# Designs tried in a protein design chat: VHH binders against q9y6x5. Part 326

Target 1, 379 residues: q9y6x5
Amino acid sequence: LPPKLLLVSFDGFRADYLKNYEFPHLQNFIKEGVLVEHVKNVFITKTFPNHYSIVTGLYEESHGIVANSMYDAVTKKHFSDSNDKDPFWWNEAVPIWVTNQLQENRSSAAAMWPGTDVPIHDTISSYFMNYNSSVSFEERLNNITMWLNNSNPPVTFATLYWEEPDASGHKYGPEDKENMSRVLKKIDDLIGDLVQRLKMLGLWENLNVIITSDHGMTQCSQDRLINLDSCIDHSYYTLIDLSPVAAILPKINRTEVYNKLKNCSPHMNVYLKEDIPNRFYYQHNDRIQPIILVADEGWTIVLNESSQKLGDHGYDNSLPSMHPFLAAHGPAFHKGYKHSTINIVDIYPMMCHILGLKPHPNNGTFGHTKCLLVDQWCI
Key: E = the ipSAE of ESMFold2; O = the ipSAE of OpenDDE; V2 = 0.75 times the mean of E and O plus 0.25 times the DockQ between their complexes.

## First folded at step 14 (VHH)

Design uf65 (framework vhh_8dlx_2; at its last fold request DockQ between E and O 0.72; V2 from the best seeds 0.80)
Fold by ESMFold2, fold request of step 16:
Structure uf65 (fold): chain B 379 residues (1-379), chain A 121 residues (1-121)
Amino acid sequence: as target 1 above (379 residues)
Amino acid sequence: EVQLVESGGGVVQPGRSLRLSCAASGFTFSRYAMHWVRQAPGKGLEWIGNIYHTDSTYYNPSLKSLVTISRDDSTNTLYLQMNSLRAEDTAIYYCARHYWGEARTSYFDYWGKGTLVTVSS
């Protein structure tokens, strides 16, 4: 039988939540599998870009989903969470579910993972749900398990996405221990439900399961606002994305816009596109705007308004607060092994190896994940 | 203070057209994408479409040929033109401001009070 893999994301699950809160079900999952304590994600540390990096193994500049909000001046197309279905945005890469279902006798299934309801390269996941935030975790799980257990050709790769703890992390902030403990307990219960469901359906022993996330969360404050309107007249630029990485399309001379912004706040770095640090791998795509503004951790860029969020992400990917974790269980993985760190782009070649797929060219390094796998010699 | 005020609702006969307006104040309207959303009696919210501050428009595929969204940044006004109205178009119509915040949360940060449109013979 071909190997099977379920990839699960709980959005905004900061790596150190595992150490600071109790997760009886997740810890039992880890005990019989593997844990990567820190996953270094890609810049910008936002939802759509990092979910696509997981499934393509590519930096954002290479896969073309460079932010949650994008604009193409030639076609006048916008990308946002309300307008995310145009294949134009997604077609600069080939995600793993496309590669998987093009193999003989294989199909792919998806419950809400970003991009899985889009026909990328004229190919949409064999089984999928259109994104709808009102659909419960139970319904998402029911569909995934039904497809894993009752499809021809068989589903060998499946994805499942859940919006928490990201939504609550934005609302309360990661330092709100009372509210976050309640939120994280609910997530642990969902992981318990997932494992129980897989066991009841006879899937648990022969299914590889990865539980991971796209980014972490940092505390914000009304005392840490950067008001763009105090630095530059709004008529001088088109705003493409706001915080914590603003994307600025100048309406006047680019150098003049840069000069108005460069001293706006000591808590914000202003980059011309060509001056973006090389370590970000965030320069070589037309969707990256001519000027970006990068707020310091915990600072919020605003348009002369208060901020409703108490937590945020999108900051420099070197920040530990931006890093998620990865846990995995199944026949491909060791039992009871903990690993310190990998890069988020390393997940893709590892998944390709587990599934017996030839990876597309990517930025991941298989060697970084080989210690997690039973068929690899570590050191 | 951000304010959105819809107007132009009322009773209209099937097959007729109606234009709704949304007056915006308390923010720089020309920087925000704006949305129209409706709620029919006893039903959930239905997204109609949006217009970006670049004037690009997007529509719910099921409504695309029936509606047109436009804006006038000089008067801070958002418009919804509806044609060939049917009884099922009876709803409260809201304008809403695009949320510059996080994806996979609410699409909107401020709503108008709504204007009632009743399509009846």
Scores: ipSAE 0.774, ipTM 0.905, lowest interface PAE 1.0, mean pLDDT 94
Fold by OpenDDE, fold request of step 16:
Structure uf65 (fold): chain B 379 residues (1-379), chain A 121 residues (1-121)
Amino acid sequence: as target 1 above (379 residues)
Amino acid sequence: EVQLVESGGGVVQPGRSLRLSCAASGFTFSRYAMHWVRQAPGKGLEWIGNIYHTDSTYYNPSLKSLVTISRDDSTNTLYLQMNSLRAEDTAIYYCARHYWGEARTSYFDYWGKGTLVTVSS
């Protein structure tokens, strides 16, 4: 039987939530599987980019999803949550579900994972749900498990996406223990439902399951604001993305715009595109705007009339508050093993290995995940 | 204070056209993308389309042939032209301000009180 893999994402699940809150179901999942305590995600630490990095093994500059909000000045196209289905944005990479279902006697399934409802390289997931935030976890789970059990060709790779605790993190802030405790309990219960469903269907022992997330969450405050309008007139640039990494498209000379912004705040770094730190791997793509602003952790870039949230993400990917976790269970994984850290791009070659797929060129390192796998030597 | 006020709603017969307006105030309208959304009775919020501050427009594929979104930055006004209205187009229509960087939470941070459109014979 071909190996099967279910990839599950709980958006915005910060790694240290596991240490600060109780997760009976997730802990049981981990006990019978593996845990990576910290996953270093890609810069910027946003939802669309990091989810695509998970399934491509690529830095954002390489797979082309460089933000939740993008603009291409040549075609004048925009990318956002409301208009994310143009293959133009996704075609710079090949996600694993496409690779998988192009193999003989295999198909892919997806429930709400970013990009899965888009024909990428003229290929869309064999089974998928159009994104709809109103669809319950239960319905998503029901569809995924149905496809895993009853499809021909068999579904060998599936994705499942859930919007929490990200939405709540934004609303309450990650330091709101009362509200976040409630939210995280619900998530743990959903994990319980997932495990129970898999057991009931007889999938649990043979299905590889990865539970992970795309990014963490940092506490924001009204006392930590960077107002761009105090530094530059709005007529001098087009704003493509705002906080905590602002994307600036100058309407006047780029240098003049840069000079107006460079000293705007001691809590914000201003980069010309060519001066973006190499460690971010966030330079070599036309979709990255000529100037980017990067706020320090916990600081929010605002306009005079802009709204703000109590929690946010997108900051430096070296910050622990931005890091998610990875847990996994199944025949491919050890039991009761914990690992400290991997890079989020390392997940792709690992998944390819599990599925017996030849990976596309990627930025991941298979060696970083060997200790998680039963068929690999780990010293 | 950010304010969005929709107008132009009412009772119309099937097959008719209707143009809705959204008056924006309290912010620099010209630098924001704007959205139209609607909510039919007993249904969830449905995205209609948006117009960016670069004048690019995007539409719900299900509605694309029936709607046109435009804006006038000089008057801080957003428009929704609807043609060939059907009974299923009965809803409260809202204009909403785009929120940068948001993904899988909300498309916008502010919206109006809405204007009711009733399509009935």
Scores: ipSAE 0.876, ipTM 0.941, lowest interface PAE 0.6, mean pLDDT 96
Fold by ESMFold2-Fast, scan of step 14:
Structure uf65 (fold): chain B 379 residues (1-379), chain A 121 residues (1-121)
Amino acid sequence: as target 1 above (379 residues)
Amino acid sequence: EVQLVESGGGVVQPGRSLRLSCAASGFTFSRYAMHWVRQAPGKGLEWIGNIYHTDSTYYNPSLKSLVTISRDDSTNTLYLQMNSLRAEDTAIYYCARHYWGEARTSYFDYWGKGTLVTVSS
């Protein structure tokens, strides 16, 4: 029988939450599985980019989902959460569910993971749910477990996405212990429900389960605002994305726009596209705009108004506050093993190995995850 | 403060056309994408479409042939033109300001109070 894998994402689950709050269900899962304490995500540290990096093993400049808000000047197409279903945006890479369906003649199933309700290279997940934020975790779980048990060809790769704790992280900020405690307890209870459901349906013993996230969260404040309108008049450029990474398309000479911005705030770095630091791997894609502004951790770029956000992400991927964790359990994984750090792009080749798939060329390194796996040599 | 005020609703007969307006104030309107959303009695919110500050428009595929969204940045006004109105188009219609760079938490940061459209003979 082919190996099976369920990949679960809790959006915005900062790694350090594991040390500051109690997760009895998640800790029980980890004791019988593996924990990676920090996952170094890709820049920019945003939802759509990092979710696509997990399933492709590619940097954003290579897979083409370079932000939550994008613009293509040639076609005049816009990408955002409300306009995310055009295959044009997703076709620069091949996600693992497409590879799973094409290489091994197996099925894939998806409950709301970004990109799974879009045909990519003319292939859509065998079973999927169109994105709808109003659909409960329980309904998503019911569909995934039904498809894992009742499919031919068999579902061997399944994904499950949940919007929390990201929504509450933005609303309350990660340092609001009272509100975050309640939110994180609910998530731990959902993890308990997940494990119980898999056990009741006879799936638990033969299923590999990965629980991870796309990014962390950092505290923001009304005292840490960068007013872009104090730097430059809005008539000189088209804004494509705002905060904490602003994507600027000049309407006048690029050098003139750059000169107006470059010394505007000590809490913001201004880059011409070719000057973006190589360590970000955020340069070689036409969807990356000619000028990029990067705010310092906890600073918010605004347009002459206040910000309601008490938490945000998108910042430098070297920041521990931007890092999620990875926990895994199942026949492929050791029991009780703890690992310090992997790169988020390393998840893809590891998942390909577990499923017996040949990975497409990618930026991950299989060697970084081999100590998690029972069939690999690790001292 | 940001304000969005919808107008142009009322009672209209089936098969007729209606144009709704949304007057925006308290922000630089020309810098934001703007959305139209509706809620029929006893139902959830239904996204109609949006228009970007670059004038590119996107529509709910179920509604694309029946509606047109436009904007006038000189008057800070968003428009929704509706043609061939049906009883099923009876709803409260809201305009909403696009939320920059955020995914999977909210499409919008500010909403109007809504304007009621009743399609009845």
Scores: ipSAE 0.779, ipTM 0.901, lowest interface PAE 1.0, mean pLDDT 94
ESMFold2, look of step 15: ipSAE 0.762; ipTM 0.903
ESMFold2 (binder alone), look of step 15: mean pLDDT 84; pTM 0.844
OpenDDE, look of step 15: ipSAE 0.815; ipTM 0.912
ESMFold2, fold request of step 16: ipSAE 0.770, 0.755; ipTM 0.905, 0.900
ESMFold2 (binder alone), fold request of step 16: mean pLDDT 85, 84, 85; pTM 0.853, 0.847, 0.850
OpenDDE, fold request of step 16: ipSAE 0.876, 0.873; ipTM 0.941, 0.940

Design uf66 (framework vhh_8dlx_2; at its last look DockQ between E and O 0.80; V2 from the best seeds 0.78)
Fold by OpenDDE, look of step 15:
Structure uf66 (fold): chain B 379 residues (1-379), chain A 121 residues (1-121)
Amino acid sequence: as target 1 above (379 residues)
Amino acid sequence: EVQLVESGGGVVQPGRSLRLSCAASGFTFSRYAMHWVRQAPGKGLEWIGNIYHTDSTYYNPSLKSLVTISRDDSTNTLYLQMNSLRAEDTAIYYCARHYWGEARTSHFDYWGKGTLVTVSS
């Protein structure tokens, strides 16, 4: 039988939640599998970009999903979570489910993972759910496991997405121990349900399962605000994205806009596109706007009439608060092995290896995950 | 204070047209994308479409042929033109302000109270 892989994402699961809260189900999962304690995600540390990086192995500048909100000045197209169905935005890369889907005697399934309900390179997952936040985890799980168990050709790659603890992190802030404890307890229970379901169906021993996340969460405050309206008139630019990384499209001379913003706050770095630090790998794409603003950790870029959150993400990807974790279980993985760190783009070549797929060119390093795999040599 | 007030709803016969308005106040209207959503009795929210501050428009594919969204920044007003109305279009119609926010969690930060449209013979 061809190997099978289920990729699960709990949005906004900060890595250190594992140290600060109790996860009996997840810990049991880890005990019988592997744990990567910290996953360095891609800049910017947002949902759509990082989920696409997981399944392509590419930096954002390469796969073209450079933010949750994008604008292409040539075509005048906008991208957002309400407008994410145009293949134009996704076709700069080939995600793993497409690669898998194009193989003989294989199919892919998806439960609301970003991009899975869009035909990419004229290929869409054989089984997928359109995104609907009202659909329960149980229903998503039931569909995924049904497809994994009963499909012909067999589903060999599946994705499952859940919106928590991200939504709650935004609402309560990650430092709200009372509320976040409740939220994270629910997440652990869902993991319990997942494991139980797999065992009940007889999938547990043969299915490779990865549980991961796209980013963490940092605490925000009313005391840490950067108001752009105090620095520049709104008529001088078009705002494409706001916080914590603002994307600025000048309506006047770019240099003039830059000069108005460069000293707006000591807690915000202002970059011309060509001056964006190389370490971000966030420069070589037309969808990146001419000027970007990057707020310091915990600072929020606001407008006079904008809403605020108690938690946010999207900051520098070197910050530990932005980092998620990765846990895995199945025949491809060791048991009881803990690893310190990998890059989020490293997940793609690992998954390709597990599935026996030839990876597309990517920015991941297979060597970083060798120690997780039973068929690889690790010193 | 940010306010959105829908108007233009009422009882209309099938096949007729209706234009809804949303009056915005308390913020710089011209730099925000705006959305229309509706909720039919006993059903969930349905996204109708949006118009960006760049004047680009997007529509629900199921409704695209029946609706047109426009805006007048000089009067801070959002419009929804609906044609060939059907009984199934009976709903409360809401305008909402776009927020860049987090994907899958919050892309609207303010809503109007809604206006009722009843399509009945």
Scores: ipSAE 0.755, ipTM 0.890, lowest interface PAE 0.8, mean pLDDT 95
Fold by ESMFold2-Fast, scan of step 14:
Structure uf66 (fold): chain B 379 residues (1-379), chain A 121 residues (1-121)
Amino acid sequence: as target 1 above (379 residues)
Amino acid sequence: EVQLVESGGGVVQPGRSLRLSCAASGFTFSRYAMHWVRQAPGKGLEWIGNIYHTDSTYYNPSLKSLVTISRDDSTNTLYLQMNSLRAEDTAIYYCARHYWGEARTSHFDYWGKGTLVTVSS
């Protein structure tokens, strides 16, 4: 029987939540599996970019989903949460479900993971749900488990995505212990439901399950706003993305726009594309705009308006507040092992190894995850 | 304060055309993408389409042949042109402002009160 893997994402699950709240179901999962305490995500620390990095093993400049909001001046195409189904945006990389279907004549299944409802290189997940936020976790889980148990050729790779705790993290901020406690307890209950469902269906002992996230969350405030209109008149540029990383497309000379922005706020770094720090791996793609503004942690860039956002992400990927965790259980993984840190791009080659797939060239390092795996030597 | 005010709704016969307007105030309209969304009686919200500040338009594939979205930045006005109206187009039509840079949590940050369109003979 070929190995099977279920990859689960809880959007915006900051690693530090594990130390500050009780997760009895997740802790039981970890006790008989593995925990990576911090996953260093890619820059920018946003939903679409990091979800695509998990399944391709590539930095954003290489896979092409460089932000949640993108613009291509040649084609005049826009990318956003409302307009994310054009293959044009996704075709710069090959995600693992495509490789899974093409190398071994296996099936893939998807419940709402970003990109799975889009044909990429003319290949769409064998079983999938079109994105719809109104569909419950329970319905997503029911479809995934049905496809894992009742498919021919067999579903060997499945994905499951859930919007929380990101939505509540934005609304309440991560420092609101009362509201976040309620939200995180609900997520732990969903993890309990997941494990119980897999046990009931006889899948638990032979299925590899990874629970992870794309980014963390940091506290924002009305006292930490950068008004972009105080720096530069809006007639000089086209805005492509706003906060906390602003993407600026100049309508006049690039140097003139840069000079108007560079000294605007002590809480924002302004970069010409060529000057973006190498450690971000955020430079070599035409979708990255000529001028990029990066706000300091907890600062929000606004357009002469207040912001009601109490939490946000997208900040520097060196910040622990931006890091998710990874937990895993199954025949491929050790039991009761804890690891400190991996890079989010390392998840892809690890998953390819588990599934017996040849990975496409990627930015991950298999050696970083080998200590998690029973068939590997950890030195 | 941000205000979005829809107008142009009413009772229309099947097969007719109708143009809805949305008057925006309290923000720099030319910097935002704008959306049209509708809700039929007893149904959920249905996204119609949007127009970006670069004038690029996107439509719900099921509605693309029946609607056209346009904007006039000099008058801060968004338009929805509807052709060949059917009974199933009966709904409250909402104008909404695009939310910058978020995914999976919220598509819009401000909504109008809506305008009712009733398609009946």
Scores: ipSAE 0.824, ipTM 0.919, lowest interface PAE 0.8, mean pLDDT 94
Fold by ESMFold2, look of step 15:
Structure uf66 (fold): chain B 379 residues (1-379), chain A 121 residues (1-121)
Amino acid sequence: as target 1 above (379 residues)
Amino acid sequence: EVQLVESGGGVVQPGRSLRLSCAASGFTFSRYAMHWVRQAPGKGLEWIGNIYHTDSTYYNPSLKSLVTISRDDSTNTLYLQMNSLRAEDTAIYYCARHYWGEARTSHFDYWGKGTLVTVSS
């Protein structure tokens, strides 16, 4: 039987939720498989960029999805959650589902993972759901399992995306233990339902399952706002993205805009593109704007307005609050093994290995994930 | 406070055209992308399209040839031009302000109260 893999993302699942909240179903999944306690994600620590990094093994500057909001001045094209389907944005990389389904006798299935409803390099996932947040987890899971069981050529790679705990993390903040306990209990129940359904359908023993996330969540407050309008006239720039990493396209001399912003707040770093720290791997793409503003953890950049959110992400990827976890179970994985950390870009070459795919050039290191895999020498 | 007020709705005959307006106040309109959304009786919300502060426009593919979105930053007004109206275009039409920096949770942070368009007779 060809090896099969299901990749599951619960958006905004901060790594230390596992230590601070109860997850009986997820903990049982981990006990019978592997855990990576912290996955160091890519800067900026936003949803679209990190989901694409997982499936391409590339830093954002290399795959071209550099933020949730982007602008290309030459074509006048915008990218946003509302306008995410133009292949123009996605075509700087080849995601794993495209590579997989181009192999002989293989197909791919997707339940709403970012990009899976886009024809990337003229290739869309073999089976997919158009993104619609109103579709329940149960319906997403039903479609995925139906495709895994009933498709010819067989589905060997499948993805499943869920919006929680990200949505609730923004609404309540990660420190609201009462509300987040309720939210995370529901997520754990969904994981229990996923495992039970795979067992009932006879898929559990021969399917590799990865449960992971794109980023964490940090607490915000109305006391931690950075008002851009206090520092610079809005007519001097075009705003491309706002918080916590603002993307600034100057309308006047770039140095003048930089000078107006550099002392705006002690809680915000202002970078000319060429001065962005090398450790971010966030410089070599035309979609990265000439000036970026990076708020300190828990601070929110605003346009002379209050903020409704109590939690956010997108901050420096060195912050533990921005890191997700990775858990996995299946024939390819050890049982009962815990690993400290990997880079999020390492997930792609590991998945390619599991599926027997030749990886495209990427930034991941296969050696970082060897200890998770039964067919590899760990030492 | 942010306010969005739609106007221009009413009863219109099939095949005619109609222009809706959305008056914006309480924020710097010229910095925001703006959207039109509608809800037909007994149906869910349907995205019509948007216009960015750079004047780039995007439309729901099913409506692309039938609608035009424009803006006037000097009057803080968003417009929806609808042509060749059909009975299925009967709906409440809302303008909405684009939400910065959030994906997969909410697309809009402020909504208007809507204006009813009835395509009849």
Scores: ipSAE 0.782, ipTM 0.909, lowest interface PAE 0.9, mean pLDDT 94
ESMFold2 (binder alone), look of step 15: mean pLDDT 84; pTM 0.846

